# Ledger of designs, part 238: miniprotein binders against q9bqp7

Target 1, 240 residues: q9bqp7
Amino acid sequence: VPQNWFPIFNPERSDKPNASDPSVPLKIPLQRNVIPSVTRVLQQTMTKQQVFLLERWKQRMILELGEDGFKEYTSNVFLQGKRFHEALESILSPQETLKERDENLLKSGYIESVQHILKDVSGVRALESAVQHETLNYIGLLDCVAEYQGKLCVIDWKTSEKPKPFIQSTFDNPLQVVAYMGAMNHDTNYSFQVQCGLIVVAYKDGSPAHPHFMDAELCSQYWTKWLLRLEEYTEKKKNQ
Below, E stands for the ipSAE of ESMFold2; O stands for the ipSAE of OpenDDE; V2 stands for 0.75 times the mean of E and O plus 0.25 times the DockQ between their complexes.

## First folded at step 20 (miniprotein)

Design yi11 (at its last look DockQ between E and O 0.87; V2 from the best seeds 0.00; counts 0 for: pae O 4.4 > 1.5, pTM O .746 < .8, other shape alone 2.743 > 2.5)
Fold by ESMFold2, look of step 20:
Structure yi11 (fold): chain B 240 residues (1-240), chain A 96 residues (1-96)
Amino acid sequence: as target 1 above (240 residues)
Amino acid sequence: SREELWERIFELIEKGDYEEALRLLREYIELAKETGDPLALYIVADLLFDMGRPEEARKVLERAKELAKKTGDPDLIEYVELLERLIERLLEELKK
């Protein structure tokens, strides 16, 4: 029931990438501006329950580890995620830069965890690329656009210490994916669009990653929820 | 409604009215007794721990742990286990 509904797909744009598209994936640089990012919108529109659980978790972790121990823990989690994304970008791009200079990026349980997924990924169109929704005025940085089992997807890679076998256990990740999808489909830097999404949850111990495929219908359902979060964010900023 | 009750509970927690929040949480848990609600039980234990009532918190948390394992929610299981470690540490400290 968003007040300002807008379609996730662009009917004036082809959903088939041209075979003459460049062989190097797109990597649009992120520009600083005043319009909000997807992640900021989601962070600023968390429910009271989500805020309570996060706040208590942080407080309990600090009590267990100490303030310095908690900072070290969060820094390590951030670094592992960063290394994971860097390794995936290297694997999915032309073989020249990172593979030739830093083989340690490829040594990760997380990378082992996604190997069976990577076998089904082809036709990479974008990696670590900025998107902007020209009409709804939000930005993001998507991880990957590629075909998964023959369907062109916005793909989001996540690391997790706990198994997440169901899409519901990925919290706001589906909203993030559809927000990137909607932005890409209405961004003049892109000549194509996507109708599907994929969330891949990788595990540190190398256990097989869980893929969560989102067809066009499921993407449309989450798109409506994203629009509500964006409206909520806009309303909060008007009242500050 | 369920949503209205939870909104009131979190409002009370934000204001620091933990005794009233606990009263409403226990009322909610009684209404949901057939299904069991490990999240509600976890929140009760968390508030009791923060209020310095670790023996009561431990008892409630044992039930929350049983239910959380049945639902398979990995984040809730982690929260429960973290709180359990803290409760046991506090109980050991109080024995001294």
Scores: ipSAE 0.617, ipTM 0.882, lowest interface PAE 1.0, mean pLDDT 84
Fold by OpenDDE base, look of step 20:
Structure yi11 (fold): chain B 240 residues (1-240), chain A 96 residues (1-96)
Amino acid sequence: as target 1 above (240 residues)
Amino acid sequence: SREELWERIFELIEKGDYEEALRLLREYIELAKETGDPLALYIVADLLFDMGRPEEARKVLERAKELAKKTGDPDLIEYVELLERLIERLLEELKK
């Protein structure tokens, strides 16, 4: 049980979006603060086994590709992810804010992969928006807050070259989603709360993306795990 | 517990004590005789490779590969295949 329990949901906020919901999705800029990001917390609290496997994989990849080849590979993966997020932001943004749609960004296998998911996405509330949990002292940049099949979700878009048909195969992604939910639900910049999460795994070859829906119960379970990771991070930082 | 054993093994690996890590892994595998952990076998093969024992690594990795395919873990399969290529490359270089 976490020592510093904090609820994921805010009882002071309505589960229903206020009628005054802006027609334009929120885009709060991320402030560069001494406050740790969700990603940093998760990376610094990986298990010894996860760290070992990742480092071994990296070393073997360097042996296979060379140092420069591995750097190029890593850069390409990062660039593909970035372009995918930019394309999604463009698609989900209101038409009036659409900068000249780089048609090339929309012609990707990843975008093709998520088309069937996008059909079920509506009511976009936030895109690439910063969240801060003031009490628990962490920050994050969430990809999207929207309705998926009529349920308001924090949506996290992931790219993969390998099928991930099960939520368990998404590693710490569920923790990231609930961390963003908990932060948003207690961030004063947001007037609403979210009770559901959605992880979408998009594929490079255009094969149908896998949606991993997280209901309020599953979110609560992962929230407990997130709190434990955050405590571990905090303890590690006190000892450094 | 399995978790305590793995923690100890990883601590030994982090310290560079590969011989003791390998010993503990082998003991674990012997105790687990009927339920071969493909991840454990992979780690053993990887350690053997790092210790300059590529022939032994190959033999252990073959077993890991068979078990990994049965479990259907795509990540483990990828790791096994990558290490297999590295072992084969090293063995080819040693024959020159």
Scores: ipSAE 0.022, ipTM 0.455, lowest interface PAE 4.4, mean pLDDT 84
ESMFold2 (binder alone), look of step 20: mean pLDDT 75; pTM 0.650

Design yi12 (at its last look DockQ between E and O 0.11; V2 from the best seeds 0.00; counts 0 for: pae O 3.3 > 1.5, pTM O .638 < .8, other shape alone 5.308 > 2.5, SAP 71.27 > 70, placed apart)
Fold by OpenDDE base, look of step 20:
Structure yi12 (fold): chain B 240 residues (1-240), chain A 96 residues (1-96)
Amino acid sequence: as target 1 above (240 residues)
Amino acid sequence: SREELWERIFELIEKGDYEEALRLLREYIEKYPDDPEWLALYIVADLLFDMGRPEEARKVLERAKELAKKTGDPDLIEYVELLERLIERLLEELKK
């Protein structure tokens, strides 16, 4: 049980977006502060097992590609992910704010992969927007807040060359999503709250993306795990 | 330890001793019942695929599919079937 319990949902906020919510998605810039990011917390609190599996994967990839090849691979994966997020931001942004759509960004297997998911996405409230949890003292940059199949979600877009059909196969991504939810729900820059999460795994070959929907109950379960990771991080930092 | 068992499983896969790797995987599942068996099988299938052994990966996935059917979890069944389709597509791409 977390020592420092904090609710994921804010009882003071309504689940209904106020009709006065701007038609334009929020894009709050991330301020680089001494406050840890969600990603940093998760990376520094990986289990021994997760570290072991990741290291074995890395060693195998280095054996196959070489050290330079692995660096190039990692760089390419990062670049592809970035381009995918930029393309999604462009697609999900209101047409009036669309600068010159780089048509080349839209011609990717990843974009093809998510087309069926995008059909169910509406009511975009935030894109590439910073969240801060003032009490729990962490920050993050969320990809998207939108309605998926009529439910307001924090949506996290992931790229993969490999199938990830299970939410468990996404490792700490569910924790990332709920961390963003909890932060957003208590961030004064947001007038609304979210109760659901969605992880979308897009595939390079254009295969249909896999949506991992997280209802309020599942989000609450992962929130408990997130709090434990945050406590572990805090303890590690006190001992350094 | 859990880590030692995984290390040994990975070493065996790397050596191409898939039968012994699967044996140890079964031992792992028995020793750590709180770990989903399907997840362990998925990890092994993923490793086999990465090693250019897609047919062996498919065999492991079939075992996962059987397990999913036995558990009767509809979500698990669906996920395993999706994984199967994705592996089959990847196999087709490797043949081009």
Scores: ipSAE 0.111, ipTM 0.565, lowest interface PAE 3.3, mean pLDDT 83
Fold by ESMFold2, look of step 20:
Structure yi12 (fold): chain B 240 residues (1-240), chain A 96 residues (1-96)
Amino acid sequence: as target 1 above (240 residues)
Amino acid sequence: SREELWERIFELIEKGDYEEALRLLREYIEKYPDDPEWLALYIVADLLFDMGRPEEARKVLERAKELAKKTGDPDLIEYVELLERLIERLLEELKK
């Protein structure tokens, strides 16, 4: 159990958006500082087994593709993920413009993959927005806050090439979602809170994306695991 | 304990003492038969490949592949398939 447990939900905050909330999604700018990001915490608290697998995978990929081939592979995977997130932000923005809807950006198997999910998404409240947990001292950049099938969620979009994932740290995605949720619920830039999470895994070939819905109970279970990782990170940094 | 065995195994791999690492990995699999993991078998195959024993690596990897498929985790399957391709390339080269 964490030594310093902290609740994921804020009892002083409503879980329903106010009628006076702005209709344009929030986009709080990310301010880089000395406090750690969610992804840095997760990367630096991987188990020895996970570190071993990642390092051997890199060595084997380089053996298969060559160093230049591996650099190209990783760059392409990163670019496809970035373009996917940019496309989703454009699609979910209430102000659609021809400048923001590049035809090539929308001609992606990943975008085709999520179409059935997007039909169930409404009430977008935040896109690509920074969150900070001032008490627990971490920061993040969440992808989306919107209603999914009527439930307000922190939504995280993931790309997957079925046989060749890029980074082992993507397996901590439920921890990412709850970390963003906890930070948002205790961030003064937000007047509302969220009790649910959604992870959407999109596929390169356009096959239907897989949603992973996280209700409040499941979020609380992963929140406990997140707190343990944050505690481990903090302890390691005290000794550096 | 289980954790002590894993710590020692990774230490030996880092030092390049693959023969002793293999011995401890097989001890782990025997000592915890109800908890053998895809990981232990995969590491055995990975070390055997690096040691130039690809026929042995292929055989062990077949079992690791079966376990990875049961999980349905595409990342575990990718680790296995990547190593399998490398093993097959080495075996084909040796035939030439």
Scores: ipSAE 0.620, ipTM 0.891, lowest interface PAE 1.1, mean pLDDT 83
ESMFold2 (binder alone), look of step 20: mean pLDDT 72; pTM 0.609

Design yi2 (at its last look DockQ between E and O 0.76; V2 from the best seeds 0.00; counts 0 for: SAP 73.046 > 70)
Fold by ESMFold2, look of step 20:
Structure yi2 (fold): chain B 240 residues (1-240), chain A 105 residues (1-105)
Amino acid sequence: as target 1 above (240 residues)
Amino acid sequence: SREELWERIFELIEKGDYEEALRLLREYIELAEKLAKETGDPEWALELALYIVADLLFDMGRPEEARKVLERAKELAKKTGDPDLIEYVELLERLIERLLEELKK
């Protein structure tokens, strides 16, 4: 029930897959401006229950680990995620050099975890690339646009210490994917569009990653939920 | 409304009025159990309320009561397969057991 509904797909763009892939994946730089990012919109529209749970979780972690232990824990989680994304960008780039890679980039359970998924990924068209929705006025930085099992997807890479076998267990991740998809489909820097999404959850212990494929219908369902979150964000800023 | 009740509960917790917050949460749990029996509503709201009760009881220095309530929340979280709530429950369980062990000394 969004007040200002907008379609996720762009009727002015071809429905057909491009006949030729670009020789180098797109990497549009992200530039700070006054319009909100996808992650900021999602963070600022969390329910009060979710906010409470996160704050109490922080307090309980500090009780368990101590303040210094918690600081180290959060720093390590951030670093692991950063290095995972760096490794994937390097692996998926057409001009990889071993001398420019940190050898420890490839020493990760997370990289081991996604190997079976990467075998099904081809035709990489964008890596770590900015998107902007020209009409709805939000920005993001998508991880990857590539074919997965023959379907062009916005692919989002996530790390997790626990298995997430169901898409519902990935919470706001589907909203993030469709927000990027909608933005890319309406961004003048891109000449193609994407109708599918993929969330890949990689595991620290190297267990096989779980792929969560999102066809066009599922993407449309989550797009409606994203529009509600964006609308809520906008109303909060208007009333402040 | 449910939204107004949750707002009141969190306001009471913020003020430190844990006894009144517990009273409202227990009333909510009773209502949520009735409604779930009649409609088949998801158990998420019930497991969340049980977790919050356990969390408050832990802060109030009532860890044996917190453990009992948390066991119920853990059973529900396993049924729903919610990995974030399971993590929160397991963390609080570890802290409760540590406190109970310290009190034996």
Scores: ipSAE 0.603, ipTM 0.866, lowest interface PAE 1.1, mean pLDDT 83
Fold by OpenDDE base, look of step 20:
Structure yi2 (fold): chain B 240 residues (1-240), chain A 105 residues (1-105)
Amino acid sequence: as target 1 above (240 residues)
Amino acid sequence: SREELWERIFELIEKGDYEEALRLLREYIELAEKLAKETGDPEWALELALYIVADLLFDMGRPEEARKVLERAKELAKKTGDPDLIEYVELLERLIERLLEELKK
């Protein structure tokens, strides 16, 4: 049980979307502060098992590809992910703010993969927007806040070359999503509350993406785990 | 505790004491197998342990033994449905096969 319990949901915020749906999605810039990011917290609190597996995977990939090959692979993965997010931001942005859709960005297997998910996405409220939890002292950059199948969600888009049909196979991604939810729900820059999360795993080959929907109950469960990770991070930093 | 045992195993691996790590892993595997039989569910921890054993055997220059253990890990990984572990197992499989081919030359 976390020592410093804080709720994921803000009882002071109404679940009812205020009728003023901002016609334009929020895009709050991330301020580089001394405040740790969600990603940093998660990376610094990985289990020994996770660290071991990642290090071994890296070593084996280097054995397979060579050092230069591995660097190239890593760079390509990063670039593909970045382009995918840029393409999604362009797709989900209102037409008036559409910079000339680089048609080349839309011609990806990942974009094809998520088409069936995008059909169920509406009411985009935020894109690539910073969230801050002032009390718990962490920040993050969320990908998207939108309605998925009529439910307002924090949506996190992931790229994968391998099928991830189970939410458990997404590692710390559920923690990231709930961390963003909790921060947004208590960030004064946002007037609304989110109760659901969605992890979308897009595939390079254009195969249908896997949506991992997180209801309020599942979000609450992962929120407890997130709080434990945050406490661990805080403790580690005090001891440094 | 299971966690303490893993910590010790990882410490040994980090120190390069693969023989002692393997010994502890074997003890763990025996325990995990017993528990799996009793519960009827394959444990993810058993899959991980088998993978680590195969990985260490590979590093120790014992690729044939590594292959045998890895096959078992692969079978278990398919049952657990962990795609990341499956990927790691497949990667190691490719490396082992490559090494075995090189040793035949």
Scores: ipSAE 0.293, ipTM 0.714, lowest interface PAE 1.5, mean pLDDT 86
ESMFold2 (binder alone), look of step 20: mean pLDDT 71; pTM 0.621

Design yi3 (at its last look DockQ between E and O 0.47; V2 from the best seeds 0.56)
Fold by ESMFold2, look of step 20:
Structure yi3 (fold): chain B 240 residues (1-240), chain A 111 residues (1-111)
Amino acid sequence: as target 1 above (240 residues)
Amino acid sequence: SPEIEERLEELWERIFELIEKGDYEEALRLLREYIELAEKLAKETGDPEYALELALYIVADLLFDMGRPEEARKVLERAKELAKKTGDPDLIEYVELLERLIERLLEELKK
């Protein structure tokens, strides 16, 4: 149980954006200050099991591929993830034309993988946009806010390279989504709030992506877990 | 059952503290107790628990790192069987990676 509970939703905010729909999604710039990011909080509060598995996986990959082979592997995984997110931002941005799109970004198995999900996505309100929780003092960079099957969601896009998915990203993904949601709902840069979340796992081979929808009740349950991780992080930093 | 779960959590925390310090022999001793209790819990529930298969993988990983690949291979075979039954794709990947490394080391040691 968190010692200092705080609500994920803001009762003073509308569940719907203003009646006028802006033609340009919000893209609030990220401020690089001393406020911890969602990803740093989660990384610093991983269980000892998670830390062990990650460290041993790295050691074993280096034994198999060599140091240079592992560096190339991780660089390629990072680049593919970056390209995927850039492609999705381009596809979902209304201000770009087909001639302005980088054709290399659009040709990937990951983009093919999410096509059936994108058919259900509309009403994009934010892309690659910073959020800050003004009271709890943490910051994040969310991927997307849009409607999925008629529900306004914070959407997080994940890549998975088969058969070697990243081990840490799926366990904490719901915490990441609700942390962004809570921050957005209490960030003065936003005039509306979001009550639902969506995690989309895309595959390199183009296999159909898996959506994981989170309604308001499920988001509230994960929010409690996020608050515990934030408290754990704060206690660790207080003793440094 | 709640007493077993409480003891398993206590052991788990202690095991990773010992691994962090590099006290692998003591970690292995506690892992054997952990596995015994996890087997009892799995028998009571009738379901292979992810905790049991993960503990077996960790034993094999430590034995490999300690230069005991024959022992690691034997333990890993059991972890592999459980991972296939539960269908945990992440653990299957870890097991298969470690298996390849163990076999390479055993072949190198024959020379």
Scores: ipSAE 0.618, ipTM 0.879, lowest interface PAE 1.1, mean pLDDT 84
Fold by OpenDDE base, look of step 20:
Structure yi3 (fold): chain B 240 residues (1-240), chain A 111 residues (1-111)
Amino acid sequence: as target 1 above (240 residues)
Amino acid sequence: SPEIEERLEELWERIFELIEKGDYEEALRLLREYIELAEKLAKETGDPEYALELALYIVADLLFDMGRPEEARKVLERAKELAKKTGDPDLIEYVELLERLIERLLEELKK
């Protein structure tokens, strides 16, 4: 049980969208603060097993691809992910804010992959927006807050070259999502709360993306795990 | 059993220390114990055999580093079967990567 328990949901916020919800998605800039990001917390609190596996994977990839090949691979993965997020932001942004869509960004297998998911996405409330949990003292940049199949979700978009049909296959992504949810639900910059999460795994080959929906119960379960990771991070920092 | 979980954690820490030191033989010995306990835990809890899957992968990986590719292949086959059951795509990827490396090495050794 976390020592510093804090609820993921804010009882003071209504689930009902206030009629005054701006038609324009929120885009709160991330402030450079001494406050740790969700990503940093997760990275610094990886289990020894996870670290070992990643290191071994890296070594094996280098054996397979060579050092230069591995660098190129890593760079390409990063670039593809970035371009995908940029494309999604462009797609999900209101038409009035549509800067000249780089048509080249839209011509990707990843975008093709998520088309069936995008059909079920509506009511975009935030895009690439910063969240801060003041009490628990962490920040994050969430990809999207929107309705998926009529349920308001924090949506996290992921790219993969390989199928990830199970939520368990997404490692710490569920923790990231609930961390963003909990922060948003208690961030004063947001007037609403979210009760659901969605991880979408897009595929390079354009095959249908896998949506991993997280209901309120599942989110609560992962929230407990997130709190434990956050505590571990905090303890490690005190000892440094 | 909490006792088994605690022992698995203890073993894991020791295994990692040994691997970092390059003492793969002793690491393999402890991994065998780990596997046995992980199997027992999986049977008792009904939880996915993730600990077992991971341990088997590590065994195969170490055997590969030790220049024992045939043994690595055999262990990896079991790991691959478990990975498919658990549905861990990352572990599947790791297993497939190691499989390719083992096969390459085996081909080179036949030359």
Scores: ipSAE 0.555, ipTM 0.835, lowest interface PAE 0.8, mean pLDDT 88
ESMFold2 (binder alone), look of step 20: mean pLDDT 78; pTM 0.720

Design yi4 (at its last look DockQ between E and O 0.10; V2 from the best seeds 0.00; counts 0 for: pae O 8.0 > 1.5, pTM O .587 < .8, other shape alone 2.996 > 2.5, placed apart)
Fold by ESMFold2, look of step 20:
Structure yi4 (fold): chain B 240 residues (1-240), chain A 111 residues (1-111)
Amino acid sequence: as target 1 above (240 residues)
Amino acid sequence: SPEIEERLEELWERIFELIEKGDYEEALRLLREYIELAEKLAKETGDPELALELALYIVADLLFDMGRPEEARKVLERAKELAKKTGDPDLIEYVELLERLIERLLEELKK
């Protein structure tokens, strides 16, 4: 139970776009500050069990693949994720590039995997855009804000080689989504708010992606868990 | 049993402190106590916990690092069976990776 609860939704904001909203998706730049990011908060509040598992997994992968093999593996995973996000930004942006490299960007298993999801996505409001929660003092960089099946969502795109058919198998990703949502809803750079979330897990082999829709009630449940992680982070910083 | 659950949490914290310091023998001693208590709790509730599976994996991982692969393999077999029943994809991956490394070390030792 958080000691100082704060609401995820802003009662003074509409969940509907208006005519004064820009026709081009928002892309608010990150600014340097001392406010922690969502990912930093989550990384620094991992349990000792999670830290142990990740460190040993790395050590064991290095034993199996060799240091060079592991470096190549992690580099390839990073590159695949980067290319996937770049492709999605290009697909969802009205400023389609005119160069031939756009065709190469669109040719991947991950992009094939999300095609059925993209048919249900419209009304893109923001892409790769910074959010800041001024009251709770954290920042983030969200992937996308758009309508999914008629519901305006903060959308997070993930790559995976293993199926993740249940939202629980995405671990901290729901916390990341609601943290971005709460920040956006209380950020003066945005004139509207979002009440829903969507996590889309795309697969390297092109298998149909799994969408994990989060309605307002589910977002509120995860918001409470995010507040606890943020509170834990703050307590750790006081003891340093 | 609230008493057992409280003790399990205390053990968990101490175990990871010892692992961080590299005191694997004492960590193993506490892990054996943890596993015994977790088994008692599972019998009382009728369901095993993911914490038991994780504890068994950690024991096998430490034994492997200490150069005791036959003991590690025995413990890991039990962790593997529990992980398959729960369907935790991350723990299954960790177990299978460690199993491959244990078998490689055992083959090396036969030479």
Scores: ipSAE 0.579, ipTM 0.865, lowest interface PAE 1.3, mean pLDDT 84
Fold by OpenDDE base, look of step 20:
Structure yi4 (fold): chain B 240 residues (1-240), chain A 111 residues (1-111)
Amino acid sequence: as target 1 above (240 residues)
Amino acid sequence: SPEIEERLEELWERIFELIEKGDYEEALRLLREYIELAEKLAKETGDPELALELALYIVADLLFDMGRPEEARKVLERAKELAKKTGDPDLIEYVELLERLIERLLEELKK
């Protein structure tokens, strides 16, 4: 049980987004400060199991590709991910703000993969927007806040070369999503709250992406786990 | 399927704890269950890679720590079968490496 319990949902905010939501998605810039990011918290609090798996994977990849090959691979994966997010931001942005869509960004297997999900996405409220939880003292950059099948969600887009059909296969991604939700729900820069999360795993080969929907109950469960990770991070930092 | 993954996670944590405590026999028992569940997951998803990979790593650790390659061999054989079913070259290669390791260990034990 977390020592410092804080609710994921804000009772002071309406569950119904006000109809007056701006037609333009919010894009709050991330400020570099001493406040830890969600990603940093999660990375520093990985379980022994997660660390072991990642290290073994790394060693295997180095054995196969060599050290330089592995560096190149890692760089390419990162670049592909970045381009994918940029493409999605372009797609989900209002048409009027569409700078010349680099048509090349749209020609990816990942974009093809998420097409069926994008059909169910509407009412985009935020894109690549910073969130801050002032009380719990963490920050993050969320990918998207939009309606998925009529439910307002924090959407996190992931790229994978391998199928991830289950939410459990997404490792700490559920924690990241709920961390963003909790921060957004208590960030004064946002007038609304979210109760659902969505992890979308896009595939390089263009096969249909897997949507992992998180309802309010599941979000609450992962929120508890997130709080524990945050506490662990805080404790580790005190001991350094 | 979610239930299987949850159980796999629970088993992995328990196996890890048992290995840390040096209770390799119980760890091996739970590992067998882990492999069986991984197989079920494979049938459902067609991609048990993560679960199988974890199992293989645990087998490797058991081989080194127990000094009992014969006990781990049965688990490895099952893992090999699963690896072949996945068709993942990385998993197949890893199993082959483990097999070579087992052979070497067996040769050393005969001396």
Scores: ipSAE 0.015, ipTM 0.300, lowest interface PAE 8.0, mean pLDDT 79
ESMFold2 (binder alone), look of step 20: mean pLDDT 71; pTM 0.631

